# Designs tried in a protein design chat: VHH binders against Phenylalanine--tRNA ligase, chloroplastic/mitochondrial. Part 5

Target 1, 376 residues: Phenylalanine--tRNA ligase, chloroplastic/mitochondrial, of Arabidopsis thaliana (Mouse-ear cress) (q94k73)
Amino acid sequence: AVDIGGVAIARNDVVREDDPTNNVPDSIFSKLGMQLHRRDKHPIGILKNAIYDYFDSNYSNKFEKFEDLSPIVTTKQNFDDVLVPADHVSRSLNDTYYVDSQTVLRCHTSAHQAELLRKGHSRFLVTGDVYRRDSIDSTHYPVFHQMEGFCVFSPEDWNGSGKDSTLYAAEDLKKCLEGLARHLFGSVEMRWVDTYFPFTNPSFELEIYFKEDWLEVLGCGVTEQVILKQSGLENNVAWAFGLGLERLAMVLFDIPDIRFFWSSDERFTSQFGKGELGVKFKPYSKYPPCYKDISFWISDLFTENNFCEVVRGIAGDLVEEVKLIDQFTNKKKGLTSHCYRIVFRSMERSLTDEEVNDLQSKVRDEVQKKLNVELR

## First folded at step 1 (VHH)

Design b08 (framework vhh_7mjh_2)
Fold by ESMFold2-Fast, scan of step 1:
Structure b08 (fold): chain B 376 residues (1-376), chain A 122 residues (1-122)
Amino acid sequence: as target 1 above (376 residues)
Amino acid sequence: EVQLVESGGGLVQPGGSLRLSCAASGFTFSSYEMSWVRQAPGKGLEWIGRIYTGGSTSYNPSLKSLVTISRDNSKNTLYLQMNSLRAEDTATYYCARDQGDYGGNPYYFDYWGQGTTVTVSS
């Protein structure tokens, strides 16, 4: 059992052998309740605290903090209430962990927006673990941490500003988040990029010029009016933002691989003992990689995310990267072949040839069985 | 069914220009960022650039002076304009659907076209 917000969650509540929709493996269940964002001496918790300090100092403690909400949510909360279209790829079993047909591990902290608004909250930050079936490389992991911010305005807030409500909210949002970026990164050049999110309009990404390139910091926008209407706030306007804590922490602390956040190795954990933002990660011993290639004819069941799930299920954190290195279509047969390079490397020890060969053999067997691919 | 169909590839002389098109169907094209990626013979995949839903672009710095990405949402079509082509630009060019991320993952490409071949040779 695992404690989530004072509620005991058993393995069989989440990893359901009897439900055909369930795609939650034991490796994902093992991540539930670990709450890295609530650990004051963990990089994720340190970053969360720094962002909270910004809002407390610059907004007079007006933002409520929710950091212990359950990551097990309904499909209504995760998709419908945030206006995700019925045909959106994120609803797919290839992209989202389903407990059952009506229950998922949340893909984003926005899953709590509508519920908090219905309960009368109008300015809040939600922080927690989120889950996505994803590729394998130094910046992708199936569990990461997101912070959501939300702020509602009433007519008295924008009346007399000389601006319509949407422009008022958008400008307030940009000013708030430029201040946050300055708080975290210092004096950096910033730019706003127009984008699309289903639950905001207009939608923006904030980029900063950092280490000679433009870095995406967060996505945000003015909340779709339909969401506000559902909560009895049809005469109001609101803004929302979401940011991934791992992405920012990797940049701020110079952490080169997302797997480090899940390390219990003293060589990693001891570097953050002061609980401060100014720490730069110092690499310890680098162990050699082992490269293994796999080629196969793809099937209708094949997606890269499903392939990466097979690899993660077998190798866990011993796989550093899965990379598509070649694609070939035999037009005469109507078949497409993919070749992937799997990079095996531990952050903590050298892997033996025997161990890597055993892992690769299991990957070859499982990918054929689960994805109906034919090895080439 | 999501479909991406590239066209406009072929033989071009060194120093020449070429415009590739990608016709999208089966999804709301205007709601997705789109990317171009290429693969030279015997080499790995190389990201060329991305166009956001609002028309802003981001390019691979090594290619920025050589390419322009644009989109026409009314035609569900993505374009790649290439100028001053060199022999090393010989590759299969793919368009890919790219998803903007509200909450902090790098973009990934969930659908790819079959590719169109560009050969730069005299």
Scores: ipSAE 0.084, ipTM 0.461, lowest interface PAE 4.2, mean pLDDT 87

Design b09 (framework vhh_7mjh_2)
Fold by ESMFold2-Fast, scan of step 1:
Structure b09 (fold): chain B 376 residues (1-376), chain A 121 residues (1-121)
Amino acid sequence: as target 1 above (376 residues)
Amino acid sequence: EVQLVESGGGLVQPGGSLRLSCAASGYTFSSYAMSWVRQAPGKGLEWIGRIYPSGSTSYNPSLKSLVTISRDNSKNTLYLQMNSLRAEDTATYYCAREVPEYSSGSAFDIWGQGTTVTVSS
């Protein structure tokens, strides 16, 4: 049993072997309830605390914090309430972990937005673990953490300001997030980039000049009226922002691989014992990579996400990267071949040739069985 | 195969009006929010506005008084009505299908090839 969102959840309530829709493996179930964002001496928890300190100090503790909401949500919360089309690929079993046909592991913290607004909350931060079937590389992991902020204004907030409601909200948003970026990164050059998000208008990205490059910190904007109307707020305006905690933590703490956040190795965990933002990760021994290529004719069941799920299921955190290195179409046969390079590397030890060959053999067998591909 | 095809562009005089169309195929058009985006010669992309499946619209504040977006779900067609055209409205106009992306800059997954509008006397 795992404590999730204040309730105990049994394995068989999430890994439903009796349900044909269920695609949650035990490796993903093992991540539920870990709550890295709520650990004061973990990089994710340290970063979350620093952001909360900013809002508490600069906004008079007016933002409610929701950091223990269940990541097990309805398809209505995860898709319908955030206007994901019924036929959109993100609803597929290839992209999302389904507990059953009506229940998923949340893909984003925005899954809670409509519910919180309907309950009367108007200024809040939501933080938590989110789940996506995704590629494998140094910045992608099937579990990561998001924070989103939301702030609703009433006419009395912008009346007398000399500004229309949208301009009022946009300027308040930019001031808030510039302050947050200064709080986290210090005196850095910043720029606003106009962009386009489906749920906000106007939409912005905040970038900072950090280590000789422009780094996107967050996306944000003034919330679309259709979202507010669904929650009975048609006479209000609101701003929203979202950010990925791993992305920022990797930059702030100089962590080179997302797998480190799930490490129990004392050489990693001991570096964060003070619970402070000022820590820079010091690498211990780098172990050698082992490269293994696999080529096969794809099938209708094949997607790169499903292939990466097979690799993760077999190798766990011993796989560092999966990359498509070649693609070939035989026009006469109507068949397409993909060649992937799998990079095996542990963060903690050297891998033996025997164990890597065993893992690769299991990958070869499993992709044929699960994805109906033909090796070549 | 998913495809968007714009039409209705051409040469118009300053102060004139023009209606652009975007024909969608290969997906359930009625389920997606759709946008219009333009690019003037030598300039970056400028978002014009969007329309949701419900028919609700949202516009770039700089363009709101000059344009109207509509859709006909029975014809799988998106429209952009432009009035009081000026020389600076000279651009290639694209229709685009929106993705449900909240925290990244990748708002569109499918683009048309564009239709050119030239405003000159």
Scores: ipSAE 0.175, ipTM 0.628, lowest interface PAE 5.9, mean pLDDT 88

Design b10 (framework vhh_7mjh_2)
Fold by ESMFold2-Fast, scan of step 1:
Structure b10 (fold): chain B 376 residues (1-376), chain A 123 residues (1-123)
Amino acid sequence: as target 1 above (376 residues)
Amino acid sequence: EVQLVESGGGLVQPGGSLRLSCAASGFTFRSYAMSWVRQAPGKGLEWIGRIDTSGSTSYNPSLKSLVTISRDNSKNTLYLQMNSLRAEDTATYYCARLTYYYDTSGTEAFDIWGQGTTVTVSS
């Protein structure tokens, strides 16, 4: 059993073969409780600590930190309480890991927002592992880490400001997050981009000009009033933000592949032993890639996420990238063909032709069986 | 069934204008921010621009002067107006629905994609 957020979790509590909704593989279960964000000498933990230092120094330790909440949440917490529409594809088994029809591995740390507000917390940061069925490339992995912040204001906070409550919250949010970006990246050019999130209005993305390009740092906004009302805060306003720690850590530490965060290789882990920002990852050995193409007629069960789950289930961290390289529709047959290139490459060793051919053979067999596709 | 269907592509002369449409079905279109993305032959995806639920737009700075995105919620339709088309604008154009996660960015911010409509700029 693994202790996660004070809850004893056994394999059969999460990988439930008796439940038709369950789509959690053993490989995902093995990631629960790893707590990379709580390791002071891991890049994710180092970045989390740096962000906490910003809030502690600039907000007088007023932000409560929640970094050990269970990633096993209800669909109400993960979707309904944050106003995700009922028809949103993120609710699909193709995109989310379901333990059962009412229980998921959290897709975001916003899943804890309503609960913390009902418990009387008004300024907090939530950090933890989040789970999404996703594509395979250098920046996508089915387990990564998110941090979200939340700050509630009362009428006493804005009544003296000469501003309405929403403008007060939005300006405070932008000032806070511009300061955070400077703390992490130094004196950089910044811009705000208007966007949409169902749980905030207005909604923004913060971009910085970094290494000759615009980098999206975080999403944020003023919390939808219905969320506050449901938590008994109808006379209040609030702001919220969220960010992906791996995305920022890859940029800050020059880490080229998200798989490195899960590496136990001394050549990687030893580079972060001081527990400090400012370390730039130095590549050790570069091993050759092996390319394998697969073409098939897609079916109603086919999604790229389900195909990537098959590939990941077979190859684990030996697959570096899956990319669509060709698409063809036969109008007479009413069938669409996809051709994917699978890039096999280990971060730790050269792969043999024999093992890559074995992996590809298993992928070919499994994709036909699970996704009802016809190889061509 | 959640579906996005692009239309309006075809052959157009350099300097010409073209309006693409994206018909949405199977979801509450008015409640979602939408984007246009394109892919030239043999190249990666390039983000064109975004329109939120209120009609506010943001664009790729490289394309800002050439394109306009609009929406008609009564028809569940998204539009891309393109002016002063160049040979380099030859691509397959996709409409996409935005995800709801704070940490999702770039082309990975899209939770559903259309089938695409091809625009060829040539004499």
Scores: ipSAE 0.239, ipTM 0.637, lowest interface PAE 3.0, mean pLDDT 88

Design c01 (framework vhh_7uia_1)
Fold by ESMFold2-Fast, scan of step 1:
Order: C-alpha cells, then sequence, then structure tokens
Structure c01 (fold): chain B 376 residues (1-376), chain A 122 residues (1-122)
C-alpha cells in the first residue's frame, strides 16, 4: 500500500485485472506516492521550492499551495470539467491510464482546478505527478510533474485601473511570469508568443533566449469565462499558467535524459545534496547502446503508444528510445508494416548481449499477444 | 547593436520642471519595458519609473508619484520622463534602461544608456 494525500491505496485498488477498462501496469503503480516534487534534495523538488520562493517573496505568501492532492481522479475532473471534447484522443485507453471506466490517473494538474474554485480558493499553485501513455525518448516518460498557477480578480481590482478586466489580468500575468523566469534563469532576454490553449483566451507562451536558442518556459493565459461561470465566479476574471517541471529541470541542471529523475544511483543523487538551483549535472558514465529492430504488420489494436507500453513493461528504464524507422504498405494485400528501432541503454551499467536478446525476445512475444500483430 | 541616448538634463530651481528624452535603436521598442533609473552623488542606483512595452502600464517610485510622468512615442522610438515640482533630492544622473521582457520588475535591467545629469539647486 502507498500513502497518497493521507489515504492508503492498495495495489488491487489501482491494478485491477478483474476490470476490462483497467490498463495500469505494476510499473506505473510503483511510481504512485514517490512524490519527487516534495523531496528537497531532488531536482524536481528543488525547482518546485524555487518557484514557491518566488511567489512567497513577491506576492506576500498569498498563494495557497496544493502539492499532495491525489493523482487518482474521476473522468469528470480530468476531462469534462476542463472542457475536453467527448471524442478527444486523450480520453482513449491508448493515451490515458484508466483504473476503471470512471477513474483515471490524472494526465494534468488542471484536473483539480474546478474543485479548488468551488471550495472558495482564488489564488493557488497545484503541483504533482501526472500520467500519460506516451512515446519513449530522452524527454518523454509516462510519469512527469506539472505545476499550475491560478489567480482570480474581482471588479474592485480592475475598476480603478482604466483597463478592461481581460487586459488587466493579461498584464498582471505577464509581469508575474517574467519575474518568475528571471528568478529561475537570471538575466535573459524574453519574448511573448501568441498561441491557443482551450482553457484560456488570450493565450501565450513565454520564451527565453537560453544557450543560443529560444526555450519555451510555460504556457498561460486569461481563463475562459465559462470555467469561472461554472464555479460561481461569472463576475470575475482570472489568469492561469502551467509548466512541466522535468522539461525545465533538464535545462536548468543540464540533465540529458528524463530517466535520471527516477534514479537512486548515488552518483546522480549526491550531486543535488545542497537543495539549491545552480547545480549542473556532471555525467559520470555513458554506457554503449544496443540497437534491436522489430518489424510487423500492424493490426486494428496497434498504436505506437500501446507498442511503447509493451516495451516499457518488459524493459523498464533499460530502454532509451523507440523510433519508427520504416513504414511499408503492401499495395496488393492492403496491409501496412512498421519497423521500429529499440535502443537499449542503461544509465548505470553496461548491458550484456544475452540480457538485451532476452528482453527483445520477450518484446517480440508480448507485442504479438497484446496487439495482435504479425512479425515479419 | 543596441543604443540608448538620454538628453534633456540640466540645472533647474526647486519647484521647476524638466523633460528627459531617451532615443532608442537596435531593437523593437514596443516589445520591451523601459525604465528611468537615477543615481545621486555618493548614493546607490534608485529605480524611478517604468513603462510596459505596450505603453499601457506605468509604475513609479513612491517619492516621485504625482510629480513625474513616464511616456513613450513609438513612432519616434523615444522614451520620456516629464518631471515637475522638482526638489533638491531629485538631483542625480538619470539613466534610460531596457528591461529583459515586456514588463518591468524594477530591480534589474538588460541595457543602459550613458545618463543625463539633472541638478536641482537655487
Amino acid sequence: as target 1 above (376 residues)
Amino acid sequence: QLQLVETGGGLVKPGGSLRLSCVVSGFTFSSYAMAWVRQAPGKELEWVSSISGSGGSTYYEDSVKGRFTISTDNAKNTLYLQMSSLKPEDTAVYYCAKDWGEYSYGDEFDYWGQGTQVTVSS
């Protein structure tokens, strides 16, 4: 059993072999309750603390912090309350981990937004682990951490400003987040990019000029009025921002692979013992990769996410990358074949040919059974 | 190359007025917040006023509120500081400064001009 938000959660409550909707493997269950964002000497926790320090120092400690909310949420919280369309791909079992037909592992921290607003919270930061079935490469992992910020304004806040409520909120938001970016990255050139997000209008991305390129720090905007209206705040305006902690931590600490965040190796963990920003990860090893190709005729059950899930289930963190390297259509038979390259590489040791061949053999067997594909 | 050139300083009596100008080149003026910062003889740098890149938001240090007005003319790439009811305590070198982003935080800047001297004395 793992303790999440003061509630003991048993394996059989999450990994339910008796439920046809359940697609949560033991490897994902093992990540629940780890709370990397709440560890003061872990890069994710260090970054979260630095962001909290910014809000505490510059906003008189007025932002409430929610960092221990359960990642096990209803489909209403995860999809309906944040206006995800009924036919959206993210609702698919191919993209989201389902505990049962009404319960998921949250794919974003916005799953808690409506609940917090309904309970009367108006200025808050939500931080936590989020879960998505996804590809495998140096920047993608099925569990990562997000932070969301939210700030509500009343008519009294903007009536004396000479600005309409949307402009007032947008300018406050941009000023706040430029300050945050300077706090994290120091004196760097910044730019605002207009974009689209379903939950905000107008919507923006903040980019900084870092290591000779423009880096997106966060997405943000003025909250869609329909979200506020549903929480009884129809006469108010609000801003929201969201950011991925792994993405920023990899840049800030020079961490080259997202798998490092889950490492218990002392050569990694000892580098962050001071609990401070400004540490640059020093590589201690680079072990040789082993490449294995697999080709098969795809079926109606096949998606790349489902294939990557099979590979992760067998190899865990020993797989560094899965990449489609060839696609072939047999015009006579109307069948399509995919060829994937699987890159096996550990961050901690050299892999033997015997070990890699055993893993590949298991991948070949499991992909045929679960995805009903025919190997070539 | 970025360049900020301040003009308009001089000697003025207490209660008088001056208008400082800063001509900007080498970047898109309306994309960055601009500020006026001053340094009195023998004292540290003091932020005076800022204006957002859009020109829609202005901010002032408490001691100059109601006396100074910051403004921009985007067509001329020029930042202004209109100073009225000047006091001996306003004597300083005034610097035009470019911020790192569209909104000024008031405590650190990307690029500075050479400054213009303002002396308030009888």
Scores: ipSAE 0.011, ipTM 0.536, lowest interface PAE 9.3, mean pLDDT 88

Design c02 (framework vhh_7uia_1)
Fold by ESMFold2-Fast, scan of step 1:
Parts: C-alpha cells; structure tokens; sequence
Structure c02 (fold): chain B 376 residues (1-376), chain A 122 residues (1-122)
C-alpha cells in the first residue's frame, strides 16, 4: 500500500490484472508516492522550493500551492477538460497509463486546472509526478515532474490599464516569467518565441541564452476562453505556464542523465545535502556501455513506446538508450522490419556480459509475446 | 527523416477559394492528429483547424467555421484545407503541423512545415 493524497492505495487498485484496459506495470506502481518534488535535499525538490520562493517573495504569498494532489485522475480531467480530441493519439494505451477505461495516471499537471477553478481557486501552482509511455534516452523517463502556474484576472485588474484583457494578461505573464528565469539562472539574455498550444492563445516559449546556446525554459500563454467559461469565469481572463522540472534541473545542476533522479547512490545523493541551488553535479567514473541490436518484422500491435515499455520493464534503469538504427520495407510481402540498438549501462557499476545477455534474451522473448513481432 | 511540405497557396480575390495540401513523409500519417495554423503579417500564430488520426473528429476556429474544410487522404499521406468565401482577413502564411505531446508542458505540435502564403486581395 502507498499513501497518495491521504488515501492508502493498494497495488491491486492500480495494477489491475482483471481489467483489459489496465497497462500499469509494477515498475510504474513502484514510482507512485515517491514524492521526489517534496524532498528538500533532492534536486527536484530543491528546484521546486526555489520556484516557490520566487512566487512567495514577489507575489506576497498570493499563489496557493498544490503539491499533493493524486496523480490518479479521470480521463475527463486528463483529456476532455484540456481540449484533447476524443480520438487523439495521446489517449491511446500506447501513450498513456490506464488504471481502467475512465481512470489514468495523469500525463500533465493541467489535469487539475478545471477542478481547481470550479473550487474557487484563482491563483495557484500545481506540482507533481506525471506519467507517459515514452522513448528511452538521457532525457526521457516514463515518470517525471511538472509544475503548472495559473492566474485569473477580473475586469477591475485591467480596466484601468488602457489595455484589453488578453494583452494585459500576456504582459503580466511575460513579466512574471522573466523574473522567474532571472531567479533561477541569474542575469541571462532572454527571448520570447511565438508557438502554439491548444489550450492557450497567444502561446509563447521563454528561451534563455545559457552556455552558448538558446535553451527553452517553459511554455505558457493566455488561457483559451472556453476553459474559463466552463468554470463560470466567462468575464475573466487568465494566464498559464508549465515546465518540466527534470529538464531544468539537468541544466541547473549539470546532471547528464534523467535516471540519476531515481538513484539512491551516495555518490549522487550526497552532492545535494545542502538543499540549495548552485550545486553542479560532479561526475564519477563512467562504466562501459554494452550495445545489443534487435531486428524484427513489426505488427499492428507494435509501437516504439510499447517496445520501450517491454525493455524498461525488463531492464529498469540498466537501459540507457533505445534507438532505431535501421528500417526496411519488403514491398513483395508488405512487411516492415525495424532494427533497434539497446544501450545497457549502469550509473553505479560495470555490467557483466552474462547479465546483459540475460536481459537481452528476456527482451527478445517478451517483445514476441506482447507485441506479436517476428524476430529476424 | 521527417518532412511536411505545404502547397496550394497563392493570390485570390475576396470570395474566392483555394485548396492547401500538405504532403508528409517519415512517419505513419494515420497515427497522428494533424492541424493547420496560420500567421498573418505582424500577428501571432492562430490555430485554424485540427483533424484526429482517425479523421472522425474535426475542430475549427470560430472565424472559419462553415468556410473551411479540413480532410485527409491516408493513401497519399496528404492533409488538405479547402478554403472558400475567402476574406482579406484570411491573408496569412499557413502551416501544416503534426499534433503530439512533448515530454514537458503539453505541446500539441512538434513538427511544422515551412508554410505556404495565402494572399486575399482585389
């Protein structure tokens, strides 16, 4: 049992072997309740605390903080309330962890936005673990942490400004987030890039010039009016921003691989004992990688995300990268072959040939069974 | 290698019609939702229309409803935007975009074409 938002959740409440929609493996269940963002001496918790300090100091403690909301949400919260189309690919079992047909592990902290607005909250930060079936490389992991900010304005806020509501909200948003970026990165050059998100208009990305390159820090925009109307706020305007904590923490702390956030190794954890920004991760000796290639004819059940789930389920954090290295279509048979390179490497020790060969054999067996592919 | 290529733009008189096409390569077209997004001179990006991967769910921006029609041809890996009753306000560069979640804040469009210019003028 794990405590999630004050409720004891048993394994069989989430890993539902009796439900055909359920695709949550034990490895994902083991991540629930870990609360990395609430650990004061963990890089994710340190970063979350630094962002909270910015809002507390510069906005007179007006932002309410939600960091213990359940990551187990309804499909309505996760998709419908944020305007994701009914047959969008992100709703598929290939992309999202389903507990049952109406319940998912949240893909984003935006899943809570409509409910918080209906409860009367108007200025808030939501921080928590989010879950996606995803590729395997140094920056992708099936569980990571997001922070979302939301701020609602009333006509009284903009009527005296000489600006329309959208312009007022957009300018306030940019000022707020420029201050946040200075708080986290110091005196850096910044620029705004126009972009698109379905639930904001206008939409922006904030980039900073950091280590001789432009780095995207966050996405944001003025909230689509239909979302506000659904919460009884048709006379209001709002802004929203979202950021991935791992991405920023990797840059701020110079952490080269996302798997480090889940490490209990003292060589990693001891470097963050002060609970402060400004620490740069010191690499210890790199262990050698082991490359294993696998080729197979794909089936209708095959997706790269499903393949990565098989690999991750077997190897855990011993897999560093899965990369498509070749693709071939046999026109006469109408079959397509994929060749993937699996890079095995531990952050803590050297892997033996026997151990890697055992993992690869299990991957070969499991991919045939679960994805109905034929090995080449 | 992933590519989106828009064609079909041009100069048209008010009340006229144009059909934009976007040919995609490097991914399975029917696995992704697709969208049209436009940018008028000196203005911000504006979403125009989206179509789901199955083709059954379609959304339009209010100003184009009843005038524009989005569609797909999976056999040709092509997304279309049929535009009718064009207005000077529709003058913009039109971009084809693939709709996909990013690994951080939800970003619906991860790949864009280079754009095709639509000019509505007398």
Amino acid sequence: as target 1 above (376 residues)
Amino acid sequence: QLQLVETGGGLVKPGGSLRLSCVVSGFTFSDYAMAWVRQAPGKELEWVSSISSSGSTIYYEDSVKGRFTISTDNAKNTLYLQMSSLKPEDTAVYYCARDLYSGSYPRPFDYWGQGTQVTVSS
Scores: ipSAE 0.014, ipTM 0.438, lowest interface PAE 6.3, mean pLDDT 86

Design c03 (framework vhh_7uia_1)
Fold by ESMFold2-Fast, scan of step 1:
Structure c03 (fold): chain B 376 residues (1-376), chain A 122 residues (1-122)
Amino acid sequence: as target 1 above (376 residues)
Amino acid sequence: QLQLVETGGGLVKPGGSLRLSCVVSGFTFSSYSMAWVRQAPGKELEWVSSISSSGSYIYYEDSVKGRFTISTDNAKNTLYLQMSSLKPEDTAVYYCATGGEVRGVIDYFDYWGQGTQVTVSS
């Protein structure tokens, strides 16, 4: 059982072997309720606290904080309320963890925006764990943490500004987030990059010049009016931003692999005991990688996310990377083959050849069974 | 590092259909969010559709909803835009776009291909 938002959730409420839609493995269930963002001595919690300090100091505690909302949400919250069409797009089991046909593990903290707006909240930060079936590399993990900010304005806020509502909101947003970037990174060069995505118009990405390169820090924009109209706010304008806490923490603390955030190893955890920004992760012993290649003829059931789910289910945190290294089409047979390199490496110990060979053997067996591919 | 090549454009009659393809190279395709953006003659760039790196989030501009379908084929590192019930107003150069994933939000797009021309006329 895990405690989620004050409610005890049993394994059988989430890992539903009797439901054909359910694709939540025990390894994902084990991550529910861990709440890394609420731990003051964990890098994710430290970063969350630093961002909260910025908003508290510069916005007079006007932003409400929601950090214990349930990650178990309806498909309406996760998809419909953020304008994903239900009638011509089937929500993919290949990408999202489904508890049942109407219940998912949230893919984003935006799943809560419509409910918070309907409850009368107008200025808030939402922080929490989110879940995606995803690739395997140093920056991708099926559980990570997001923070989103949202701020609603009324005509009284912009009527005296000499600006229309959209320009007012966009300029306020940019000023706010430039301040946040300075708070986290100090005196750095910044630039705004125009971009396109469905949630906001206009849409922006904030980049900072950090360690001789431009680093993407966060995304933001002026909220699409249809979202506000659905919450009774058609005469208002709003801005929103979002950021991935792991991505930012890896840069701020010099953490090289996302798997470290889930480590209980004292060599890692002891480095963050002061609960402060400004700590740089110091590497301990590096263990050798083991490379294993696998080639197969793909099927209609095959996606890279499904393949990574198989690999992750077998090897857990012993797999560091899965990378496509070759693809080949046999024109005579109309078949396509993929070749993946699986990099096995623990951050805590050396892996034996016997152990790696056993893992690879299980991967070879399970990929054939679950994805209906033919090894070559 | 990213290379995006769009194909599939052409001349069609109103009510016709086309499928645009964007072949991605230089990385594993599913590591990035993808979008279609268009530019009509003498007009500004207009976002058409996007799909997240995980495939979990698909969005459309209102004028194309129900007529266009965005999809991916990870096996071929290819993004598609299936266009049906085409209108003269859909005449534009269509660009495939992608960018680095910003974890925690719907992904951002900053790399663009060279484009493919779609013309809808009598």
Scores: ipSAE 0.006, ipTM 0.342, lowest interface PAE 9.6, mean pLDDT 84

Design c04 (framework vhh_7uia_1)
Fold by ESMFold2-Fast, scan of step 1:
Structure c04 (fold): chain B 376 residues (1-376), chain A 121 residues (1-121)
Amino acid sequence: as target 1 above (376 residues)
Amino acid sequence: QLQLVETGGGLVKPGGSLRLSCVVSGFTFSNYAMAWVRQAPGKELEWVSSISGSGDSTYYEDSVKGRFTISTDNAKNTLYLQMSSLKPEDTAVYYCAKTPGYSSGWYEDYWGQGTQVTVSS
């Protein structure tokens, strides 16, 4: 059993083979309760602490911190309460881990905002592990860590400002997050990019000019009034931001592959022993990659995410990348063929040809059976 | 402000060609995957094609493969869709879309105002 927020969660509560909606494998269950963001000597925990230090120092310790909320949430919390459209791709079994038809592993920490607002919290940071069925490359992993911030304002906050409530909230938000970016990255050029998120309007992304390129660091916006109204806050306005910790940690610490965050290898973990921002990861020797190609005729059940899930289930962290290298349609047969290159490489040792051939053989077998594809 | 401005649509006979353009402003184009989506009269939105932020990877719906080509000009912040051998079934409003990102952990969707493509007969 895994302890999550004081509650024991058994394997069979999450990995339910008899439930047709359940798509949670044992490899994902093994990640529950690992709490990387709460480890003071882990890069994710170090970054979380640095962000908390910013809010504590610059906002008078006014933000409540929630970092031990359950990642097992309802579909209402994960989708409906944050205005994700009914037809949105994220609701698909191809993109989200479902425990059952009404219960998921949270895709974002925004899943908790309505609950916290209904409980009377008005300024908070939520940090935790989030889960998505996703592609395989150096920056994508099915588990990563997100922080969300939320701040509610009352009419007395903006009535004396000479600004409407939305402009007041947007300007406060931008000032807050520009300060955060300076805290983490120092004196850098910044720009605001207009965008769209279902649960904020207006919506923005913050980019910084760092190491000769523009880097997106976070998304944010003024909260949609429907969300506030649902929590009894119809006369208020609020801002929210979301921030992916792995992406920022990779940039700040020069970590080249997201798989390193899950490494227990002392050559990696020992580099962060001081628990301080500003450490630069020093690579140890790279091991050679092994390339294997697989071609097949796709089916109606096939998606790249489902294929990557098969590969991850078999190879775990021994797969570095899966990429589509060719696609072809045979109009006479009405069939489409995909060819993928699977890159096998460990961060810790050299892989043998025998090991890689065994993994590839298992991938060939499972992809035919699980995704109803025909090898070409 | 973020803007996606589609142009290039029009009326064309079957077998004809059109080039759609989408001028993007308000974000770093090369950091985001972009897509063309379409909506035929009385039907739901259908994905047509997408291109990675680097421009190295392109993807097409089966019905348009070999007929449509997606490309970008990062210096001009412009996304293109070159359409050839057009069929009546291609009649739709075509939208330029910024694909949902996972970089900041938040889901986003945005489409421009669209450009009408009508293939007669």
Scores: ipSAE 0.154, ipTM 0.550, lowest interface PAE 3.8, mean pLDDT 85

